VHH binders against EKC/KEOPS complex subunit cgi121 (cgi121). Designs and how they scored, part 175

Target 1, 174 residues: EKC/KEOPS complex subunit cgi121 (cgi121), of Schizosaccharomyces pombe (q9p7j3)
Amino acid sequence: MILPLFPETQVHVFVYENVSNCAAIHEQLISQNPIYDYAFLDAATILYKKQVYSAIIRALEDRRDEQMKTKTIHSEVILSLSPKTEISSAFRQFSMTKKSKNIVVVKIDSKLTEEEEFERLDKLVEGNRVEFSDEELQKLIDFKVLKKNYKLDPSTLENPLASILSSIALRGYS
Below, E stands for the ipSAE of ESMFold2; O stands for the ipSAE of OpenDDE; V2 stands for 0.75 times the mean of E and O plus 0.25 times the DockQ between their complexes.

## First folded at step 18 (VHH)

Design qo32 (from m140 with T52A H105R; framework vhh_6qgx_2; at its last look DockQ between E and O 0.87; V2 from the best seeds 0.82)
Fold by OpenDDE, look of step 18:
Structure qo32 (fold): chain B 174 residues (1-174), chain A 123 residues (1-123)
Amino acid sequence: as target 1 above (174 residues)
Amino acid sequence: QVQLVESGGGLVQAGGSLRLSCAASGFTFSDHAMAWFRRAPGKEREFVAAIAYTGSYTFYTDSVKGRFTISRDHAKNTVSLQMNSLRPEDTAVYYCAATYAWDYRNERAYEYWGQGTRVTVSA
């Protein structure tokens, strides 16, 4: 897909459930294998499409403005998901771990169609692709983790989208 | 309480060797990548070496490749930097650092830091 604010940047987002090889993927990430140049997120931490898009947009804005805090656009996406400014914390909060079962995978600056990218990614991920939708994400979310990550309280828990987006947008400004 | 305590620094002649050690406590050592950074006089802190949390992967700045070796001991919660063929330009305060991320070369990625140990290499 193409984001309106970044027409020259192609972005793809994929959701996988019941992934059996997250440990293997994680190993590739910690080895910094360039073939795994994606943002691998734990789906347990993602509730909305807009949450992901907001993080992507922020990362792209940071890159545009030469304000990236991380070394790669994909790591910046991970950072951008977090209300915290600490990179290590953001990774702890949102990145896929070797124990993850469900993941959201983001590709920035793709030169491939969505289908082509899927075919490529499907060779790396051993799981079932599901639709990138709020409905599917809601099935995978861990609300305990979500509440912790964004410090949601009873007043915000009924409709946490605004709080999540605000946390992403205002990171570093609180 | 998180602590990273470096040791092993000192004065050495060019061509000599030192082994730095960093003892970690107060956090889950096995979940963190460990790294060494250094700050030379009048210069910014720079990445030297990193080792992934499993210990299976290591990363080095170009200037130390073939001379420095980073390793870790999970049983002792320590990370070490074997420095061989030392050069005057290696003179710096060396810092141990820990991160949950894999942005290893990025100083900003590291959430825990030691106080540093001074290494001086004389010509």
Scores: ipSAE 0.854, ipTM 0.918, lowest interface PAE 0.6, mean pLDDT 95
Fold by ESMFold2, look of step 18:
Structure qo32 (fold): chain B 174 residues (1-174), chain A 123 residues (1-123)
Amino acid sequence: as target 1 above (174 residues)
Amino acid sequence: QVQLVESGGGLVQAGGSLRLSCAASGFTFSDHAMAWFRRAPGKEREFVAAIAYTGSYTFYTDSVKGRFTISRDHAKNTVSLQMNSLRPEDTAVYYCAATYAWDYRNERAYEYWGQGTRVTVSA
């Protein structure tokens, strides 16, 4: 898709369940292989579509304003999910690990249609694509992880979306 | 308490060698990438070398490639920088750093830092 404020920027988001090769993907990420230039997120940390889109928008705004803290837009998405400003902590909290089972994959600056990008990504990921939807994400979330990552208390657990989006929006750094 | 403690700095003539060592404690060394940064007098701190948490991938700034070698020892929780063919331009305080991320060249990615060890290379 194309966001209204970013007319030259095409974004795709994919969700995979039952991924068998996260260790191999992780090896490619730490080696800096440009074929794997995506944001690979652990789906256990993602409850809502809006959580992902808010992080993407924040990353794109920071790129536009020359305020990025990381060296790639995909790394900036990972940072932007976090209520903290620390890059290392954000990767620890939200990035896919070698032991992840389900993932959310973000491509920014795509030159391809969604299905063309999927065909490329499907060669890299050994798992089952599911719809990027709140319904599918809610099957994959770990609520203990979500509570810890966003420091949710009982009142916010009734409607966690607003607290999560506020945490993303209010994170300060420059 | 997290600590990174550098050692091995000193004074050396141009063309000489030094080996820096960094001892790590208080965090899970085996899941962090390790790096060396340096700050020359009057300059900003800059990336020198990094090694992925597995030890399988190394990265260097262009000016040191072929002369410096980064390595890590999981059993000792140490990272080392072998510096050969030293030049006066290598004069700096050298800092050891650690990150969970793979944004290796980015100083902002590193959450743990040592106090530094001084290297002086005489012309």
Scores: ipSAE 0.759, ipTM 0.895, lowest interface PAE 0.9, mean pLDDT 92
ESMFold2 (binder alone), look of step 18: mean pLDDT 88; pTM 0.901

Design qo33 (from m140 with T52A R108K; framework vhh_6qgx_2; at its last look DockQ between E and O 0.93; V2 from the best seeds 0.80)
Fold by OpenDDE, look of step 18:
Parts: structure tokens; sequence; C-alpha cells
Structure qo33 (fold): chain B 174 residues (1-174), chain A 123 residues (1-123)
């Protein structure tokens, strides 16, 4: 897909459930295998599409403005999901771990169609692809983790999207 | 309390060897990648080497490849840097650092730092 604010940048987002090889994927990530040049997110931490898009947009803006804090756009996406400024914390909060079961995979600067990218990614991920939708994401979310990551309280939990987006947008401005 | 304590620095002649050690405590060592950075006089801190949390993968800056070896001991919560064939340009304060991320070359990725140990290589 193309984001309106970044028409020259093609972005793909995929959701996988019941992934059996997250440990293997994680191994590739820690080895910095370029074949795994994606943002691999733990789906347990993602509740909304707009949460992901907001992070992507922020990462792209940071890149545009030469303000990236990380070395790769995909790592920047992970950072951008976090209300915290610390990269290590953001990875701890949102990145796929070897124990993850469900994941959201983001590809930025794709040269492939969504289907082609899926075919490529499908060779790396052993799981079931599901629709990238709020409906599917809400089935995978761990609200305990979500609450912790964004410091949600009963007053914000009824409409967590606004709080999440604010946290993402205002990171580093508090 | 998180602590990274470096040791093993000192004065050595060019061509000599040193082994730096860093003792980690106060965090889950086995979940973190460990790295060595260094800051030479008048220069910015730079990446030297990193080792993934499993210990299976290591990364080096080009100038130390073949001369330096990073390793870790999970049982002792230590990371080491074997430095061989030392050169005057290796003179620096060497810092141990820890990160949960895999952005190993990025100083900003590391959440824990040691106080540093000075390495001086004479010509």
Amino acid sequence: as target 1 above (174 residues)
Amino acid sequence: QVQLVESGGGLVQAGGSLRLSCAASGFTFSDHAMAWFRRAPGKEREFVAAIAYTGSYTFYTDSVKGRFTISRDHAKNTVSLQMNSLRPEDTAVYYCAATYAWDYHNEKAYEYWGQGTRVTVSA
C-alpha cells in the first residue's frame, strides 16, 4: 500500500497467527540477516491498524527529517511504537521475541506487490496469515501487555486508541 | 541495581595483547546483547564489537577484525574482549554496554553502560 503522506514509499503489513518458528526468525534477526529486513512485531502488543500506521508514519517522518534514532527504518518503526525514547525498551516492549506466537510484520520500501511480498515472506514465516484488521488484531492482543506498554488506566482503557496514538505522537515531547 | 564493571585495561606496547572483562549484574544478562565501545582522546565513542545474547553471533568494527575477539560467559554474566596485535590507535577508554535490541552498532541502542577501562598502547 501507499501512504498518502509518503507516496513514493510502498508499505506492506502482514499478520500471522500461530507462528511456529518465531525462535528461528528471531535468530535470523539477531544475526542481522538481511533477508529478514522487516519489522517483526509481537502481535500481543498491537491492538489497532492505526497504531501500526502511526508508528510507520513517524518512522518515515524521522527518516525524511534525518532524525532517525535507529539504524534501519524497520527498527525505527519498532521505536516509534513506544512511548519511551529508549531503543532497547521499545524492542523489549514491541518487537517479536523467540517466544512470540503471533506477529505483525511490516515491510517498508518494498519493491514488490503485496502478493509478491507475501510469497517472499511466507517462506520465512511458518504460520497462518490473517487479515490486517482491527478485528483480527484484537483477537491476538494481550491487554496486560498493552496496558503496561502504554500505561493505560481505567479512564483510557475504554478508548485506548486515542491514548496509544498520543503516546506514539508525543514520544520525546514530555 | 544494574552494574557493568570493566576490568583488564592498562598500558601495553604495540603488538601486545590485553583481555578486557566486564561483569554484569542487576539485569537479565542472558536476554541482552553485549558490546564493547571505545572513546579515544578527542574522538567520539565508537562501536568496537558486539555479541548477540546467544553468543552465537559476533560483530566487529573493521579496524579490529582479526585482532579482537568478543566472547561472553552466561554462567558468570561476563563479556570479554581479547585484544591482540594492539596498535597505538587502539588507545581509548573501553566501555561495556548491554542492549535488548539488535541494533548493535548503534550506541543509542544500549541501555546499560560501564564506567570504562583505559587501554593505552604505546608505540
Scores: ipSAE 0.811, ipTM 0.896, lowest interface PAE 0.6, mean pLDDT 95
Fold by ESMFold2, look of step 18:
Structure qo33 (fold): chain B 174 residues (1-174), chain A 123 residues (1-123)
Amino acid sequence: as target 1 above (174 residues)
Amino acid sequence: QVQLVESGGGLVQAGGSLRLSCAASGFTFSDHAMAWFRRAPGKEREFVAAIAYTGSYTFYTDSVKGRFTISRDHAKNTVSLQMNSLRPEDTAVYYCAATYAWDYHNEKAYEYWGQGTRVTVSA
């Protein structure tokens, strides 16, 4: 999906499966290594492309409106996935951990083409790139985690997309 | 019930030293980053120092680099701030805080806070 409200903001999204070095990447994140300035998300928490794009749009809207709660746009994406406004819990729920196996990686404000960004990222991630698509994301999701993170009603929801997107869009107004 | 309890504050002369300690309970200390913030009279609360949950990475505001040292003890669930070469400008209430996130300088990232301990540095 194209981000029509932010047409000059270059965004790349990559999906990796079977990542063997999430613990090493996590060490780089907690050390604040600028080479790792991406949003690293646990793919077990991501079911739809629109889920990621909605979080990116929400983060960009908050930046535009000078309402960001976190210090970087990438950390703001992590927060924006959450239905709640608490930064610490959003990181617990959605960020890649040292035990993660599959990841979604977001770069906002990229100065590189998709190919160039991929070549840089591929040096950092030891795993298999797959297409950023609903088909591939559905293979990697953990539905128990998804239902917990968004408090989905398991007895009534066949298509949770609208509930998830509403949670992202309306966060902070309840 | 989560508790962060600071201790070690007091009155010292400029050039002196103090060691602050913070005892943590009621949450998983070993997966949280810990930080010290301070509020001087008439000023906003500001970041002082943080330490990653592993203990391997430390971060300091510029005005305390080389003078203050943050450390953590996983066996005792404590975080400490060794404060050397103290200046009157270091006079403040010092707060211990905890977060799961790695947005260390951002007070909004911290979910748990202590009540603070007062430090007064006399000229």
Scores: ipSAE 0.709, ipTM 0.879, lowest interface PAE 1.2, mean pLDDT 91
ESMFold2 (binder alone), look of step 18: mean pLDDT 87; pTM 0.892

Design qo34 (from m140 with T52A E107D; framework vhh_6qgx_2; at its last look DockQ between E and O 0.93; V2 from the best seeds 0.80)
Fold by ESMFold2, look of step 18:
Structure qo34 (fold): chain B 174 residues (1-174), chain A 123 residues (1-123)
Amino acid sequence: as target 1 above (174 residues)
Amino acid sequence: QVQLVESGGGLVQAGGSLRLSCAASGFTFSDHAMAWFRRAPGKEREFVAAIAYTGSYTFYTDSVKGRFTISRDHAKNTVSLQMNSLRPEDTAVYYCAATYAWDYHNDRAYEYWGQGTRVTVSA
């Protein structure tokens, strides 16, 4: 996928359910193995495609403007999902953990087609790929986690999209 | 209240050794990476060493590799920095820091900081 404002940047997003090796993947992330240079997100924190794309766009805008706070574009996506500016908290709230069951995986600056990137990623992730869609994401979300991460009140929980996107766009102003 | 308390700093002759220690309390030590940063007078704070929350992976800035060793003790909630073959350019205030993230070189990733311990290496 190519985002209109970033025509030279290819992005791929994958969703896996029933992942059995999150502990092994997490080990590779903390060891900083470059083969695992993706954003691995806990799917329990992601309700919408637009949530992920908004975080990707925010990260790419910050890179373009030399305002990145983290060392890689993929870690910047993790930060960009958070309404807060604190990196440690963003990782705690949104990153895959060794106990995660379902994940969303983002690759930015890919030189590969979606299917080529999937082939590489599928060697790393032991789980079942599902469509990156609002329908599939809604099956994987934990609404209590979502409410806490974005400070949603009960009235917005039925259609929280605007609140979530505002939190991502306005990070640093609230 | 979160606390990181460094100790073990002091004055040492070039070629000598010091061991820094950092006692942690008020947070879940076992899920945080720990690091040492240093600030020499008039300079920006720079990364020295980090250890992953498991203790299995260590990272060092190039200038200390082979001379410094970071370690952690989960039973005592401490992180240590063994500093051997000290050089005058190692003179700095050394800070202990903690993060949940694995962006180890990035001081902006660290949510908890100690007040520092001074190390002076004389020529």
Scores: ipSAE 0.753, ipTM 0.894, lowest interface PAE 1.0, mean pLDDT 92
Fold by OpenDDE, look of step 18:
Structure qo34 (fold): chain B 174 residues (1-174), chain A 123 residues (1-123)
Amino acid sequence: as target 1 above (174 residues)
Amino acid sequence: QVQLVESGGGLVQAGGSLRLSCAASGFTFSDHAMAWFRRAPGKEREFVAAIAYTGSYTFYTDSVKGRFTISRDHAKNTVSLQMNSLRPEDTAVYYCAATYAWDYHNDRAYEYWGQGTRVTVSA
């Protein structure tokens, strides 16, 4: 897909459930294998599409403004999901781990169609692709993790989207 | 309390060797990648080497490739840097660092730092 604010940047987002090889993927990530040049997120930490898009947009803005804190755009996406400024913390909070079961995969600057990208990614991920939708994400979310990551309280938990987006948008401004 | 304590620095002649060690405590060592950075006089801190949390993958800055070897001991919670064929340009304070991320070359990715150990290589 094309984001309105970044018409020259093609972005793809995929959701996989019941992934059996997250440990293997994680191994590739820690080895910095360029074939795995994606943002691999733990789906347990993602509740909304807008959460992902907001992080993507922020990462792209950071890149545009030459303000990236991480080396890669995908790492920046991970950082952008976090209300914290620390990269290590953001990875701990949102990145896929070797123990992850469900994942959200983000590709930025794709030269492929969504289908082509899927075919490529499908060779790397052993799981079931599901729709990138709030409905599907809601099935995969761990609310305990979500609450912890964004410090949600009972007052914000009823409609956490605003709080999440604010946390993403205002990171570093508090 | 998180601690990274470097040791092994000192004065050595060009062509000599040193082995730096870093003892880690206060965090889950096995979940963190470990790295060595260095800061030469009048220069910015730079990446030297990193080792993934599994110990299976190592990364080096180009200038130290073939000369330096990073390793870790999970049982002892230590990371080491074997430095061979030292050069005057290797003179720096060497810092041990830990990160949960895999942005290894980025000093901003590291959440824990040691106080450093000085390495001086004379011509």
Scores: ipSAE 0.768, ipTM 0.878, lowest interface PAE 0.7, mean pLDDT 95
ESMFold2 (binder alone), look of step 18: mean pLDDT 87; pTM 0.889

Design qo35 (from m140 with T52A E107Q; framework vhh_6qgx_2; at its last look DockQ between E and O 0.94; V2 from the best seeds 0.79)
Fold by OpenDDE, look of step 18:
Structure qo35 (fold): chain B 174 residues (1-174), chain A 123 residues (1-123)
Amino acid sequence: as target 1 above (174 residues)
Amino acid sequence: QVQLVESGGGLVQAGGSLRLSCAASGFTFSDHAMAWFRRAPGKEREFVAAIAYTGSYTFYTDSVKGRFTISRDHAKNTVSLQMNSLRPEDTAVYYCAATYAWDYHNQRAYEYWGQGTRVTVSA
């Protein structure tokens, strides 16, 4: 897809459930294998599409403004999901781990169609692709993790989207 | 309490060798990548080497490749930097650092730092 604010940047987002090889993927990431140039997120930490898009947009804005804190746009997406400014914390909060079961995969600056990208990614991920939708994401979310990551309280738990988006948008400004 | 304590620094002649060690405590060592950074006089701190949490992957800045070797001991929660063929330009304070991320070359990714150990290489 193309984001309106970034018409020259093609973005793809995929969701996989029951992934059996997260440990293997994780190993490729820590080896900095360029074939795995994606943002691999733990789906347990993602509740909304807008959460992901908000992070993507922020990352792209940071890149545009030459304000990236991380080395890659994909790592910046991971950072952008976090209300914290610490990179290590953001990775701990949102990045896929070797123990992850369900994942959200983000590709920025894709030169491929969504289908082509899927075919490529499908060779790397051993799991079932599901629709990138709030409905599917809510089936995969761990609310305990979500609450912890964004410090949600009873007043915000009924509709946490605003709080999540605010946390993403205002990171470093609070 | 998180602690990273470096040791092994000192004065050495060009062409000599040193082995730095960093003892880690207060965090899950096995979940963190470990790295060495250095700050030369009048210069900014720079990446030297990193080793992934598995110990299987290592990364080096170009200027130290073939001369420096980073390793870790999970049993002892230590990371080491074997420095061979030392050069005057290697003179710096060397810092041990830890990160949960894999942005290993980025000092901003590292959440824990040691106080540093001074390495001086004379011509």
Scores: ipSAE 0.732, ipTM 0.874, lowest interface PAE 0.7, mean pLDDT 95
Fold by ESMFold2, look of step 18:
Parts: sequence; structure tokens; C-alpha cells
Structure qo35 (fold): chain B 174 residues (1-174), chain A 123 residues (1-123)
Amino acid sequence: as target 1 above (174 residues)
Amino acid sequence: QVQLVESGGGLVQAGGSLRLSCAASGFTFSDHAMAWFRRAPGKEREFVAAIAYTGSYTFYTDSVKGRFTISRDHAKNTVSLQMNSLRPEDTAVYYCAATYAWDYHNQRAYEYWGQGTRVTVSA
């Protein structure tokens, strides 16, 4: 997919459920293996497609403006999901862990079609691909985690989208 | 309260060795990567070495590779930096730092910092 403000940038997002090898993937991430240059997110932290796209857009805006805080655009997506500017906390809150079961995977600057990127990614992830949709994401979310990550009170948990998107868009301007 | 306390700094002749230690408390040591950064006089703080939370992967800035060894002890919640073949340009205040992330060279990634220990290498 191509975002209107970033016409030269191809983005793919994949969702996997019942992933059996998150520990092995996590090992590759901490070793800095370049084959695993994706943003691997814990699906328990993602409720909306717009949550992911807002973080991607924020990361791309920060790259455009030479304001990136992390080493790669994919790590910048992880940071951009967080309402705070602290990199370590963002990774703790949103990144896939060795115990994750369901994941959202983002590739930015892809030179491949979605099918070609999927074929590559499917060699790395042992799980079942599902559609990247609000319907599938809502099956995988942990609302206790979502509440904690975005500090949502009970009244906003029924429709938290605006609060979440505002947190992503306004981070670092207070 | 989170604390990182460095020790082992001092004055040493060029070619000599020092071992720095960092005692960690107040956070889950076993899920954090640990690193050493240093600040030489008149310079900005720079990355020296990092070790992944498992202990299985280490990373070094080029100027210290082969001379410095980072290690961690999960039972004692400590990280160490063995510094061999020291040179005058290694003179700096050395800081211990911790992060959950794996953006190891990036000082912005580190959420916890020690106060530093001074290392002086004489010609």
C-alpha cells in the first residue's frame, strides 16, 4: 500500500495468529539480524487498523523531518505507537515478546508486492496469517493491556479510538 | 528506586587493564540489555559496548573491539566491562545504562543511567 503523503513508500502489514516461534523470532531481533528488518508487534496491543497506520504515518513524518529517535523506520513505528517519547517503554509495551502468540508485522520501504513480501515473511513466521482488519484485530486484543498502554479510563474504553490516535499524533509536543 | 552504580574506575598506565562493574537494582535486570557509554573531555557521550538481555550477543564500537569485553551476571545483577590494552584516548567517564529495547548504539534508547566512574589512562 502507498500512503498519499508518501508516494514513494510501499508499506505492507500482516497479521498472524497462533504463532509458535515468537521466541526464535525475538532471538533474531535482539541479535540484530537484518533479515528480520520488520516491526514485529504484539497483537494483544493493537485494536484498530488506524492505530497501526497512524504510527506508520508518524514514523514517516519524523523521518521526513529528520526527527527520528530510533535506528530504523521499523523501530520508529514501535516508538510511534506509544503516547510517550521513551523508547525502552515503547518496546516493552508494543513489541512482540518471546511469549507472544499473535503478532502484527509491518514492512516499510518494501520493494516487493504484498504477495512477494508475504512469501518472504512466511518463511520466518510459523503461524496462521489472517486478514489485517479491525474484525480480526478485535479477536486478538487484550483490553487490560490496551487500557494500561494508553491510560484509558472506564468511560473511554467503549470507544477509545480518538484517545489513542490523539496520543500517537501529539506525542512529544507537550 | 532504580539504581545503577558503577565502580572500578581509576588511573592506569597505557597498555594496562581495568575492570569496571555496575550493580543494578530496582528493575527487572534479566529482561534489560545493558551497555557502557563514555564521555571524554570536550566530547559528547558515545557508545562503547552492549550486551543483550540473554547475554548471548555483544556489540562494541570499533575502537574497542578486541580490547574490551562486556559481560553480565544474572545472579548478582551486575554488568562488567573488562578493559585491556588501554590507550590514552580511552580516558573518559564511563556510564552504565539499561534498556528494554535492542537499539543498542542509541543513547536515547536507554531509560536508566548510572552516575559514571572516571577512567584515566596515562601515557
Scores: ipSAE 0.746, ipTM 0.892, lowest interface PAE 1.0, mean pLDDT 92
ESMFold2 (binder alone), look of step 18: mean pLDDT 87; pTM 0.898

Design qo36 (from m140 with T52G; framework vhh_6qgx_2; at its last look DockQ between E and O 0.89; V2 from the best seeds 0.73)
Fold by OpenDDE, look of step 18:
Structure qo36 (fold): chain B 174 residues (1-174), chain A 123 residues (1-123)
Amino acid sequence: as target 1 above (174 residues)
Amino acid sequence: QVQLVESGGGLVQAGGSLRLSCAASGFTFSDHAMAWFRRAPGKEREFVAAIGYTGSYTFYTDSVKGRFTISRDHAKNTVSLQMNSLRPEDTAVYYCAATYAWDYHNERAYEYWGQGTRVTVSA
């Protein structure tokens, strides 16, 4: 897909459930295998599409403004999901782990169609692709983790989207 | 309490060798990648080497490739840097660092740092 604010940047987002090889994927990431040039997120930490898009947009803005804190745009996406400024913390909070079962995969600057990208990614991920939708994400979310990551309280849990987006947008401004 | 304690620094002649060691405590060692950085006099801190979570993968700055070897011991929670064929330009304070991320070359990715150990290589 194309984001309105970044018409020259093609973005793809995929959701996989019941992934059996997250440990293997993780090994590729820690080895910095360029074939795995994606943002691999733990789906347990993602509740909304807008959460992902907001992080993507922020990462792209950071890149545009030459303000990236991380080495890669995909790492910047992970950082952008976090209300914290620490990269390590953001990875701990949102990145796929060896024990993850469900993941959200983000590709920035794709040169492929969504279908082509899927075919490529499908060779890397051993799981079931599901729709990138709030409905599907809601099935995969761990609310305990979500609450912890964004410090949600009973007053914000009724509509956590606003709090999440604010956390993403205002990171570093508190 | 998180601690990274470096050791093994000292004075050595050019062409000599040193082995730095870093003892880690206070965090889950196996969940973190470990790295060595260095700060030479009058220069910014720079990446030297990193080793991945499992220890299977290593990364080096170009200037130390073939001369330095990073390793880790999960049983002892230590990371080491074997430095061979040392050069005067290797003179620096060497820092041990830990990160949960895999942005290994990025100083900002590391959340834990040691106090450093001084390495001086004389001509």
Scores: ipSAE 0.742, ipTM 0.877, lowest interface PAE 0.7, mean pLDDT 95
Fold by ESMFold2, look of step 18:
Structure qo36 (fold): chain B 174 residues (1-174), chain A 123 residues (1-123)
Amino acid sequence: as target 1 above (174 residues)
Amino acid sequence: QVQLVESGGGLVQAGGSLRLSCAASGFTFSDHAMAWFRRAPGKEREFVAAIGYTGSYTFYTDSVKGRFTISRDHAKNTVSLQMNSLRPEDTAVYYCAATYAWDYHNERAYEYWGQGTRVTVSA
């Protein structure tokens, strides 16, 4: 998708369900293997497409403004999902773990078409690709995790999107 | 409740060796990467070495490569830094740190910190 503020930046987002090799992917991430240069997110933490795009936009804004806190744009996406600025907690809350079953994968600065990037990613992920849509994400979300990650209460549960997006946008200003 | 306790610092002559140790408690040691950072007098704290949570992957700042070795002991919940061929510029307070993330060189990635152990290397 084309992001209005960043028309030169090719972004692809994929969703996989029933992934059998998250432990192997995790090992490649901790070893700093450049072939795995993506943001691998646990789908249990993602309810909306806008949640992911808001984190991508925040990360790109911080890169543009030379304000990134992490060393890569993909790790900055993980941080940007968090309402707080603490990197270790953001990874714990949002990143794919060795026990994850469903994932959202983000590639920023891709030089490939969506199909070409998918072909590459599909060699790395042993799972079933599903559409990146609010409908599919809602099937994979864990609402207890979402509530905990964004401190949602009864006043925000009917319309959690606005609260979530505000948390992403206001990170670092409280 | 979380605690990282460094030990093994002291005074040593240039060319000598020290082994630092860091005992970890109050968190799940086996899912965290561990690192050593150091702060020389009047300087900013800098990355020295890190070891991934499995123990299979290690990372070092250039100035210590070949001289320092980081290791971890999952049974004792400790991380160690073997420091050989010490130089006066290695004089610093050495801090043990832990992170769930894999942004190893980045001080901001570390959520738990020890109080530090002082290493002085004399000419």
Scores: ipSAE 0.612, ipTM 0.842, lowest interface PAE 1.6, mean pLDDT 91
ESMFold2 (binder alone), look of step 18: mean pLDDT 86; pTM 0.887

